VH-VL binders against Mucin-5B (MUC5B). Designs and how they scored, part 3

Target 1, 171 residues: Mucin-5B (MUC5B), of Gallus gallus (Chicken) (q98ui9r863to1033)
Amino acid sequence: GTCTVYGNGHYMSFDGEKFDFLGDCDYILAQDFCPNNMDAGTFRIVIQNNACGKSLSICSLKITLIFESSEIRLLEGRIQEIATDPGAEKNYKVDLRGGYIVIETTQGMSFMWDQKTTVVVHVTPSFQGKVCGLCGDFDGRSRNDFTTRGQSVEMSIQEFGNSWKITSTCS

## First folded at step 1 (VH-VL)

Design i10 (framework fv_imvotamab_arm2)
Fold by ESMFold2-Fast, scan of step 1:
Structure i10 (fold): chain C 171 residues (1-171), chain A 121 residues (1-121), chain B 112 residues (1-112)
Amino acid sequence: as target 1 above (171 residues)
Amino acid sequence: EVQLVQSGAEVKKPGESLKISCKGSGYSFTSYWIGWVRQMPGKGLEWMGIIYPGDSDTRYSPSFQGQVTISADKSITTAYLQWSSLKASDTAMYYCARTRYKYTSGYFDYWGQGTLVTVSS
Amino acid sequence: DIVMTQTPLSSPVTLGQPASISCRSSQSLVYSDGNTYLSWLQQRPGQPPRLLIYKISNRFSGVPDRFSGSGAGTDFTLKISRVEAEDVGVYYCMQGTHWPYTFGGGTKVEIK
């Protein structure tokens, strides 16, 4: 399954559901630190919209990828790798291909960023039903993509989006 | 130098509330999970739960869900374990321990010194 | 919950002799990334637990090389090649592959 973020707050979930959402906080885009995942989590992807001058349109995304021993911060076309456990082996690779920054983990998650507003997250079938966030739960049923952090199905896009906010980051 | 420093020993009566602390230093506090482990007198280790201080994501062992509250205040690099109403069966040594920031890493690398909680008469 | 069974419950050893502790899990501890999240902890009398071994066989920083871990799947062993006086204590295995984390019942290593 593939999840895409594009343009000005447009999303397509792992199960193919499309929606529009804008917020002023950091949001969990995709992770496998989810209540129904009996296997423990391996990644967390956090996004925040970065405004473009005075137009109030989104110029780029700020993205943080959190792994077991490392954190990768992406902002304004720059990449910063931070070792949170400097002695540990990396479980990912970083590459630059066709204008995209590409990050691939050994667990079957890949991330691509055009250094602006387009993000593509791919997870292997082994992640079915084990992920959560704005990208949905990848269970093959699009109606479940609007599951909140509390695991309740929400009908409101705004309510769904806000359930994935990191409250301490709100402006 | 990574260090976890826990609050001092507590002597309480059944029905009283209590909040004990675990202060981290020497590392990025918001980048690691903090777990809580109970050891009853003369017994083994029991995992109670964990918290990721960066966003307060908290996971509990089923045996402790609803019995305790785990929280953290990242502005003072401190995690907490709290009881609303103590029972004699809560008498134990309580340890905090740091784990890698992904839940599955499954090992605690640095441990606090422990907080002895005694609940009696 | 995954049950972790340790044997023996008590291991009296003569100084300088080897000690071996077994840990068996009720389910495979292999995670989807191919790693096995089985660790060993040492608890000396009156002290907090100390990490010895993580992911089956990796020694933690500062741990003497007389400690070694081995095993796969559901069956794991901690060995102390030559027991020293400071090794007295209780040893625990722990699994962190599946939620909730669980510990073995502990093995007490004593000098006879």
Scores: ipSAE 0.000, ipTM 0.494, lowest interface PAE 16.0, mean pLDDT 82

Design i11 (framework fv_imvotamab_arm2)
Fold by ESMFold2-Fast, scan of step 1:
Structure i11 (fold): chain C 171 residues (1-171), chain A 120 residues (1-120), chain B 112 residues (1-112)
Amino acid sequence: as target 1 above (171 residues)
Amino acid sequence: EVQLVQSGAEVKKPGESLKISCKGSGYSFTSYWIGWVRQMPGKGLEWMGIIYPGDSDTRYSPSFQGQVTISADKSITTAYLQWSSLKASDTAMYYCARYSEDYYYGMDVWGQGTLVTVSS
Amino acid sequence: DIVMTQTPLSSPVTLGQPASISCRSSQSLVYSDGNTYLSWLQQRPGQPPRLLIYEISNRFSGVPDRFSGSGAGTDFTLKISRVEAEDVGVYYCMQATQFPYTFGGGTKVEIK
């Protein structure tokens, strides 16, 4: 399934749901550290819009990828790798391909970033029903099902987005 | 205020190409899905497909996949329905409509329709 | 595809009398979010369709309260209490639960 973030706060979930959301906290974009996943989690992707000066515009995304033994911080086209468990084998690889920073895990998650505001996350079918975040739960909906604007029409887009905020990061 | 205005009636021969238009005004064109519906003379409504103009994500009914092309040009707030080679069976009224998430993907705004006649 | 079946094909009614239109789907229209994506459209002679009712029973803006929708799962009804001359036209149910979206065959309401 593929999830895309593009432009200023535009999203398309793993299930094909489109929505617009702009916030000023850190948000969980996608992860498999979820209540619906009985297996051990393998990744978490956190995003934050990086505002330009006094304006409401964003210059780029700040992105953090968290793995079992490592953390990768992406900011302004820069890559910082941090070993959180020295001596453990890495479960991912990093490549620069056609202007994109590409990160692939051995468990079947692929992440691409244009170093600005476009992010693409791909997960293999083995993640069906095991992920959560702004990208949705990839619950294996039929390709013939039409997309909705979020998990529930009773839940506003702001309430949906804010359900994935990391509260300690809010200003 | 909010409206969809479609191009005028067309009379064509089998094998000819055709592109008809649907121009949106009075709302954020890139924020709503726009779809196409066919109504053959004396018959009911048939859903053809939809497009999201903001990123050109397009979805077709299996019955129309490969038969038509749906596209949009957000710079002039216009959606299109195109045939590479028309058949007599394409004779119909074609409507464009806006889909609103606020109304559970109900089609809240409709164009006036474009009559396409294909005869040999 | 979800098949939408409407009855009757035509409904001749006397002015001021009620009209009832049935719509049945080949499978449940409840989406995974718990909502039912069933709407009703009205098409007057020579005009494009217009939205009457969305999500089973919610009247669209400007729609008179003599129109009411009801139902659940696979069985839905549109009722017009005290039919007026302006209500002449064809009525369609539509589902947006599963792609491709599908329409019922239509019910023609006529004054007798």
Scores: ipSAE 0.000, ipTM 0.459, lowest interface PAE 21.0, mean pLDDT 81

Design i13 (framework fv_imvotamab_arm2)
Fold by ESMFold2-Fast, scan of step 1:
Structure i13 (fold): chain C 171 residues (1-171), chain A 122 residues (1-122), chain B 112 residues (1-112)
Amino acid sequence: as target 1 above (171 residues)
Amino acid sequence: EVQLVQSGAEVKKPGESLKISCKGSGYSFTSYWIGWVRQMPGKGLEWMGIIYPGDSDTRYSPSFQGQVTISADKSITTAYLQWSSLKASDTAMYYCARPYYEDSSGYWFDPWGQGTLVTVSS
Amino acid sequence: DIVMTQTPLSSPVTLGQPASISCRSSQSLVHSDGNTYLSWLQQRPGQPPRLLIYKISNRFSGVPDRFSGSGAGTDFTLKISRVEAEDVGVYYCMQATQYPLTFGGGTKVEIK
């Protein structure tokens, strides 16, 4: 499954649902630290929509990738790797390919970022039904991609998006 | 089809309150900003402000801050422009407009509502 | 606020001849994302504005190819290669690079 963030707050979920959402908090884009996943979680991707001062546009994303033993913080032009458990094996690789930052895990998650607003997340079929966040639950049914953090299906895209916000990060 | 339909013409006296509307249809109302523009008789376009109906984030042009209130009711897909006390200088055509998004950021406006003519005279 | 200045105030043109409208901004319209959010609107008599051109030179859907936009930084031009009777109206440039959004004063195009 592929989930894409592009342009000015445009999303395409793992199950192919398209929606528009603009927020000013940090949001969980995709993770497998989910109640429906019986396995230990392996990743969490957090994005912040970064406004351009007095502009109506979103300038670029601040992205944090959280793994079991490490954290990667991405800002335009900067990569900061932080070991949360220095003794543990690193389960990912970071590459710079043209204008893109590419991060691939051994568990089957791939992340690509153009250092602006375009993010692409790939997950292998082994993640089907085990992920949650703005990218949806990857269960092959587009109807439930708007499942909130509380596991209820919301009719409003804004209510869905806001259910994945990290409240402490809101301005 | 995407449409913005505005309320009808108004004739008011100075000091009266007024609320005009802009109803969106054919798109996800809560996913797009709606802007308000004033056009005085025989004059050009002036930006008043913008609202994001999904979370009611509202931004005003400095010259209109405190002069008008912009709001939205997402349950009926309608945005509003309101005056607590009208002045003769508020006589103008008022338009609502929606930004058009494509693959990248785009703050150009289409569609536009048909306009609401507000006349304030004694 | 970014001030947008249009010239001329009016442009009488013979049917079938070209027309050119200029727009100047008080500061660069290049956004931090590298895009320039300058658009052109047409307002026919008694009608609401209609989008013609966005991001300097991109023609909006349904807009005839006789309309073209060009420019960079602070200087922009709208050209009509062959003016038709239906092109009578007022043309406005606008910027969305910086809030608040601002419009040019307008240029009236009329057939002589």
Scores: ipSAE 0.000, ipTM 0.473, lowest interface PAE 14.8, mean pLDDT 80

Design i16 (framework fv_imvotamab_arm2)
Fold by ESMFold2-Fast, scan of step 1:
Structure i16 (fold): chain C 171 residues (1-171), chain A 122 residues (1-122), chain B 112 residues (1-112)
Amino acid sequence: as target 1 above (171 residues)
Amino acid sequence: EVQLVQSGAEVKKPGESLKISCKGSGYSFTSYWIGWVRQMPGKGLEWMGIIYPGDSDTRYSPSFQGQVTISADKSITTAYLQWSSLKASDTAMYYCARHYDYGEIDYYMDVWGQGTLVTVSS
Amino acid sequence: DIVMTQTPLSSPVTLGQPASISCRSSQSLVYSDGNTYLSWLQQRPGQPPRLLIYKISNRFSGVPDRFSGSGAGTDFTLKISRVEAEDVGVYYCMQGTHWPYTFGGGTKVEIK
């Protein structure tokens, strides 16, 4: 399954549901630290919209990828890698290819960023039903793509989006 | 290696203040809740409270509300449990434990500190 | 607060024989999502607690398959199919469905 973020807050979930959401907080885009996952979590992707000067349009995304032993922070084409367990084996690799930053894990998650507003997240079929966040739960059904952090299915896009906010980051 | 390392044993008198620590390593400290658990000598486990270090969101069990203060300093990946005035009944082993960050309804305590023994006697 | 009651308080068992521990909650542990957030922890003498099982029946990483969990609603069971010497310790159930989270009183497993 593929989840895409582009432009001014446009989303397509792992189950193909399309929606628009704009928020001023940091949001969990996708992770496997979820109650629907019977295994230990391996990744979390957090996004924040970055405005362009006086424009109300989104210029780029600030992205943080969190793994068991490392964090990667992405902003304005810069990569900051922080080892939280120096000496532990890394479960991912980072490549720079054709203007894209590409991060792949050994567990079957793949992340691509054009260093602006487009993010593409791929997960193998082994993640079906094991992920959560703005990208949905990848259960093969679009009905529950608006599942909140509390596992309620909401029809309101604003309530769904706000359920995945990181409260301390809100302006 | 994911690890929570707690501060050493403490021997105190009633009325004294105390602050014990729990230092996280080998993981993203701001991505997991940290909980505090009390175990009185020869007794079972009791929930005291939890904190999310990323924003210091803190929740206390009702029996511990106002009895202790839980805090965290994400710059040094350390959580704290503090008493303003200790009582003999605070004598116990105190554990910190890591939880999956999945909102307010679901937590798995997958990593535990080694414990800090606090003895309060006159 | 939800009261978690464990039985027995003590379980002496012969090596290689099975052991069974029961946990009963004062209220249903089924969350609104249909899931039940009940965990089992092991505490060996002089050691901190260790997660064995979460969400009733899911074994945590590294936990031997001789440990199994079952149950629904308010009644839950932890089974050890063949008790080994290293299994000596106190076992606790814990509910994470309703705040404040609460532990059972513990069951001591001993080799006779």
Scores: ipSAE 0.000, ipTM 0.459, lowest interface PAE 18.2, mean pLDDT 81

Design l01 (framework fv_lumrotatug)
Fold by ESMFold2-Fast, scan of step 1:
Formats: sequence, C-alpha cells, structure tokens
Structure l01 (fold): chain C 171 residues (1-171), chain A 119 residues (1-119), chain B 107 residues (1-107)
Amino acid sequence: as target 1 above (171 residues)
Amino acid sequence: QVQLQESGPGLVKPSETLSLTCTVSGGSISSYYIHWLRQPPGKGLEWIGVIYYSGSTDYNPSLKSRVTISKDTSKSQVSLKLSSVTAADTAVYYCARDYEWGSYYFDYWGQGTLVTVSS
Amino acid sequence: EIVMTQSPPTLSLSPGERVTLSCRASQSVSSYLVWYQQKPGQAPRLLISDASNRATSIPARFSGSGSGTDYTLTISSLQPEDFAVYYCQQYNSWPYTFGQGTKVEIK
C-alpha cells in the first residue's frame, strides 16, 4: 500500500481516500502499533507542518521515524540518526536518491521524502489491517480510512485528524 | 521495463458505453496507481481518473457520473468504461503509470488509442 | 480547481535559439509542477518534476524554474528534435490540471 502527503496539507491514504488536513500539532502519519498487531509494532512515523506566513500554507515538514532501537529526525534536508540502543543491529537503510531521502526497513516499510512537503510511505501486503494513523488502516475499504485513535469511524476530517494528534505538542 | 498498451473499439455510437483496456507488462499493476487521461484532437490533456493498488478509484468531478475504472490483477489489466458518450468524448485515450512512489505525475504512458464517437 | 495558463500559444524558432515557455497557476502550486513534451502521434514524455528536477535521460539543455504561481521551462539551445508541444501540470491540488500547451515549431 502507498500513502502520500503532498503540497499544502493534502493526503492520500493506503486505501486511496483523499483529504485535506492542516493542524498545528505533531500527528501520527502511519504506524503498526495498532490493536490488530499481536506482536509489538516495528515503526511509527510522526509529522509536523511548518506554516508559511499565512495560517493555511505549509512551507515544509518535520518528520520523525521511530524504530525499536533508533530514531531518525528529518527537517529541512537535515538527517539526525539517534541510537536509542547503541548495541542493537540497525533494521533500516538510509539512502539519497534524486533529491529524495529514502528509508527502507527489513520489515517491509519504505519511506521517501523530497525534503519539502512530499512524503510517500509504502508498506508490503503483510501490513494489511496492521497499520493505523492519518494514512488509514490499509484494508481496501476507503470508509475505514477515517478511523480515530479510539477505534471509532469518523467522517469529519477535523475530528479524524485531531484524533491522531500527539498529546502535549499543541502548546 | 514497464510497458502499457491501450486496446478497445475505435468507434462508438452516441449514447453507448465506451470500453477500453490497458494491459501492463514488465511491472505489476498492484505496485502502481494506473491513470486514464484523454486528449481530444488538437486540444490539451484531461485527467479522467485513477485506480489505486487496492482497487479504490478517484475520478475527475466533471466525468464522475459517467466513468468507472476497474482492474483484473491476474490479467494485469485496467479497464475504463465511460457511459452515455457524445461527440465531445472523441479523443485519444491514454493509460499511464503514476511514478512508482505515488507522485501523481506520469513517467510511463501507453501509446494511446483513438476513439471516435459518431453515428 | 486550479487553472493552468501557458504562454505563448505558439513559438516559431530556428535551431540553436533559446526558448522560454511560461506556465501560470491561478493559485500557488508550491513547486508541485511537472513539464511534459509531446511530439505528433506520440504520448507525452516526462521532462521535469517539482518545477526544476530534470527526469532521467532528459538533456541538460532543458531546465525548469519558478515558484508560487509562475513557472518557466527553458531550452538553452533548441535542437531539431525539440520541436513539439509542451504541457505543464500541477499536482498540488485535487483535481490535477494541465495547461493548454505551447507549440514550438520550426520556422
């Protein structure tokens, strides 16, 4: 499945649903730390919009990728790799291709960022029903893409987006 | 190497349904978003719609009531149906691959197939 | 929906000349803009994405620039194979829209 973030707060979920959302907090874009995953999750991707001079415009994204033994922070073309367990083997690779920063995990998640506002997240079919966040649940049914953090299906884009807000980042 | 090829009847009568097929080789349609676009003779390009790897679809609002896109992954084919056609639907129809990372611009196109709507 | 306007509609030029083609959006497209080349009887060919990123195998004489609402495609020294129609497309806002094209033809 492929989920895309582009331009001024535009999204397309793993199931092909499009929506526009602009928020002032950190948001979970995609993760597999979700109710249907009996094993521990393997990744979490967090995004934050950086507004331009107007309240509705986005100039860039700040992105954090969280893995079991490491964290990668991305902002304005800068890459910071932080080992949370320095003795552990890395389960990902970082590459630079054609202006994009590409991060691929051994678990079947791929992340690509143009260093501005375009983000592409790809997951293998083994992730069907195991992912959640703004990118949706990847089950082939678009109406489920607006599932809130509390597991309710909500058709309001504002309520859906705000349900994936990370507590305390909106001060 | 990825190749796309459109096929279908070149002539359709007014009020009937236009049906086209896009066959993809050298790559999996399950890994790409496949789009349909058209170009009336002597005019510019118009985006018709897309089918995602999941089978979900999105259509140009101007055509949404008349258009259906579907796929058969086992045959590596994407189909376009456009109902209630008129002379204004005469165009070269293209299928195209979204860039492999879901960019919504097109790196591989079919050769195009001309569909003429006339009685 | 965002309206894309290309100018001029037609340019008649000789090989070796510098060509500048303009594309204007009715609203900012934040550099989410692509350029295509189309020769008679052929499908469009991707030239430039993200306003300025040249696609694989595209000659260095092609360059793109611009931001916000105003974008330019430049061919620094026109070659015989460059006579074609050029289209811009925005992919910042749904639905995705194309300009009407600029025809570059030989004198």
Scores: ipSAE 0.007, ipTM 0.467, lowest interface PAE 13.8, mean pLDDT 80

Design l02 (framework fv_lumrotatug)
Fold by ESMFold2-Fast, scan of step 1:
Structure l02 (fold): chain C 171 residues (1-171), chain A 120 residues (1-120), chain B 107 residues (1-107)
Amino acid sequence: as target 1 above (171 residues)
Amino acid sequence: QVQLQESGPGLVKPSETLSLTCTVSGGSISDYYIHWLRQPPGKGLEWIGVIYYSGSTDYNPSLKSRVTISKDTSKSQVSLKLSSVTAADTAVYYCAREYYDFWSGPFDYWGQGTLVTVSS
Amino acid sequence: EIVMTQSPPTLSLSPGERVTLSCRASQSVSSNLVWYQQKPGQAPRLLISGASTRATSIPARFSGSGSGTDYTLTISSLQPEDFAVYYCQQYDSYPYTFGQGTKVEIK
């Protein structure tokens, strides 16, 4: 399934549910370190809105991708690769394609960023039921896409979004 | 692997300043936040405060007037000072890291703890 | 500050038994809740973060659930190495606060 982030906090989950959410923290967009796959997790994607000066509109996203042996930090077209386990083999590749920064893992996760506000995350069907975050749980049902970190299903988008925040990053 | 290690005097006299150091190895203190916590004998955990990668700090309001947390990035060390100590400050003191975008939650690595006894 | 209350204070159990530990917050913590295990003489060990996300290398018998103000840690089949004190902590707001712990001991 495919999860998209675009514009001023617009989201489409892996199961096709659309919602709007704006927050001032770093948020877990998608990961497979979830209750059904915790010991076999392979990635975590964290996003933060980068504001346009004095306006409330979003100019770009700040993105961190975390893997077992590395992390990649993305901001305003800049790419910083950090080895958290120096010398370990990488499970991903980075390419630039048509204005997008593209990151693909050997496990079947693909990430694309237009260096501004559009992010596309694609996961193969093998991830069904194994992912969580703002992108939802990819279980084929949009009714439960607002599943919080605590596994409750919330109708409040604000409560759902806040459950995926990283508290120490809040302004 | 990241390791944190607390060090400092195990005995402090009442009214004096308790001073501890947390040494971080296997990672850069500029990539995460370091927290100080304590646990009095036979009791639960209490959060003392945090120092961010920027050097800014936040403290538990109950301790704010007595606490200072600072860091020396060149030595990979974070320091805790607690002034005007009393017997109530006797505890095992821990430093712990919070890697803001890490997959394991707020405190994924802890030091082993150091016991500080306040007595004359 | 947010007050965290754990119950019961002590559980006396035999290996193989299912155990459930409760943690209640004085206000909603939006699933920003973590569970730690602490054995005598050791620092706390991270078990569960975000109320239900198991930490790396933590056995599948440990699971967390809950939302809002009410949270539960479950051990499906208690093993000898699981006898310890368990703490819950909220990270929704500063100051970070902990429950007083639940001691799981041998019957």
Scores: ipSAE 0.000, ipTM 0.490, lowest interface PAE 13.8, mean pLDDT 82

Design l03 (framework fv_lumrotatug)
Fold by ESMFold2-Fast, scan of step 1:
Structure l03 (fold): chain C 171 residues (1-171), chain A 121 residues (1-121), chain B 107 residues (1-107)
Amino acid sequence: as target 1 above (171 residues)
Amino acid sequence: QVQLQESGPGLVKPSETLSLTCTVSGGSISSYYIHWLRQPPGKGLEWIGVIYDSGSTDYNPSLKSRVTISKDTSKSQVSLKLSSVTAADTAVYYCARGEWYYDSSGYFDYWGQGTLVTVSS
Amino acid sequence: EIVMTQSPPTLSLSPGERVTLSCRASQSVSSYLVWYQQKPGQAPRLLISDASNRATSIPARFSGSGSGTDYTLTISSLQPEDFAVYYCQQDYNLPYTFGQGTKVEIK
């Protein structure tokens, strides 16, 4: 399935639901560290809108990808790779393709970023029903894409989005 | 049915603060986004800003230093304040709803009738 | 900010004629494109969202098309009540921005 972020706050979930959400915190875009996944988690993608100077206009997204043994921080076209376990084998690769920074894992997750506000996340069918976050559950049913962190299905997009916020990052 | 109605002084002197209120009926302001827009006489539309159901705000960068949007959920009202006004701020001011349910975008399905504010000494 | 440009500024037409209005964005808005109708003394009225989705009460003679940077609003057979100013808007990025409008007036 494919999940896409377009510009400032436009989303298309893994199950094809379109929605708009704007927030001022860091948010979990997609992860497999979820109650619905009986396997060990392998990735977490966190996004935050990055403002330009004194303006509330968004220049780009700030993105953090968290893996079992490493972390990648993306901001303003810069890439910082941090080994959280320096002796472990790396399970991903980083490439530049057609203006996109592309990060692919050996577990079947692919991430693409245009270094501004467009993000594309692709997961293989093996992730069906194992992911959660703003990108939804990828269970083949569009209505439950708005499942909150607390496992309820909400009709309010703002309540859904706010349930995936990382509270310590809110200002 | 959701209805929005703008109110406030129709005349403001240069350098003063423009203050308007949008009263929402037929729905809760805690359930959707309320936007402010304006239209100078004979000209096009300009987006001013939005207040989300959470109470957070975003403003047009061209107006950010002068604009404050706030809400009082108990009164079902959203307020706009624009400081240091000049003749260029003369416009019809609208409040409008952004739908929050799963097909919500930055399009506006319900608008107030608009209120003319003239900036003149 | 994304700049929206509408053309032509004015169209003079008779009832029954087909109308096409153009809207161009300074960068791709990925079909996040909205059309409004405004009559004198009234608030704008939503016609089309997501480039081609007609609002619930809008007559079938109104249709939208386009992608990327170029969008069109078509009125297949102009009715007397359709004489108005039409605005396009992008809702791809903040700040939301509007075209300058196209006035459809009677000949």
Scores: ipSAE 0.006, ipTM 0.486, lowest interface PAE 15.1, mean pLDDT 81

Design l04 (framework fv_lumrotatug)
Fold by ESMFold2-Fast, scan of step 1:
Structure l04 (fold): chain C 171 residues (1-171), chain A 118 residues (1-118), chain B 107 residues (1-107)
Amino acid sequence: as target 1 above (171 residues)
Amino acid sequence: QVQLQESGPGLVKPSETLSLTCTVSGGSISSYYIHWLRQPPGKGLEWIGVIWYSGSTDYNPSLKSRVTISKDTSKSQVSLKLSSVTAADTAVYYCARVDYEYGWFDPWGQGTLVTVSS
Amino acid sequence: EIVMTQSPPTLSLSPGERVTLSCRASQSVSDYLVWYQQKPGQAPRLLISDASNRATSIPARFSGSGSGTDYTLTISSLQPEDFAVYYCQQYYSTPYTFGQGTKVEIK
């Protein structure tokens, strides 16, 4: 499944549900450290978007991809790769395709960024039912895409989005 | 405020099933994660497993064949069953909540000591 | 599983002293690290989450630091109520695992 972030805080989940969300914290965009997959978690993708003055547009995107032995930080059109365990093998590759920076893991997650405001996350079918975050849970049912961090199905987009905030990053 | 309290028999015979209940008050068990943990006397903490508000479960692989966690939202209770117990299962058993951030436990129940002995 | 190792096993100290407790993971846990305090007969109490974020009711003398595989809990000036066992825990991957604890006791 494919999850897209585009424009001014617009989202399309892995199951095709569309919504708009803009917050002031760091948020889990997608991860597989979720209910039903705690034993096999392999990635976390964190997104931070800030309102731009009075326009409420996104001024800057900061994205962090967290893997077992590495972090990749994306900010202001730049990529930074950090080895958190320098002795370990990389589980990913970085490529440039069609104006996008593409990061592909050996576990079947792909991340694409246009160095602006468009982000695409793709996961293989093996991740069905194993992912969670703003991108939803990829179970073939769009209603479940508004599942909060605590696993409640919420109807409020603001409550859904805020349930995926990383509380330590809120100001 | 959310409070957790464990209850169940303090003595279980070897080879039998250990059954404990965690009662949640001050909040709904359908809105957060409830985990079970244990601590043998004088030793460290071991994670047993979790039940999500949807009813899905994840268990420590070392205990997976013996453990079942379930919940009853009408009674505001989460239950732990551990089969085929031995003296190595003697421990204080805790239930604990994980709120929206994964992986830290707050609050904890007071704990209940279960001794496996004939 | 990720193995968590705490050192030292025991610290004998006087009130007012600065305390540093160490926690090492067998692989990087990317700051998905938690510290708890446990007093005799009580359940563990949350002190620090995400390696460095002090819980809301916890005194300012407690601080956490570190990254990758190596983390520390510091108590800037030990108070009588701080004598306890301290545990670190990772939640980078399941099963969640804990260190064996460091006992902070009176000299």
Scores: ipSAE 0.006, ipTM 0.465, lowest interface PAE 15.3, mean pLDDT 80

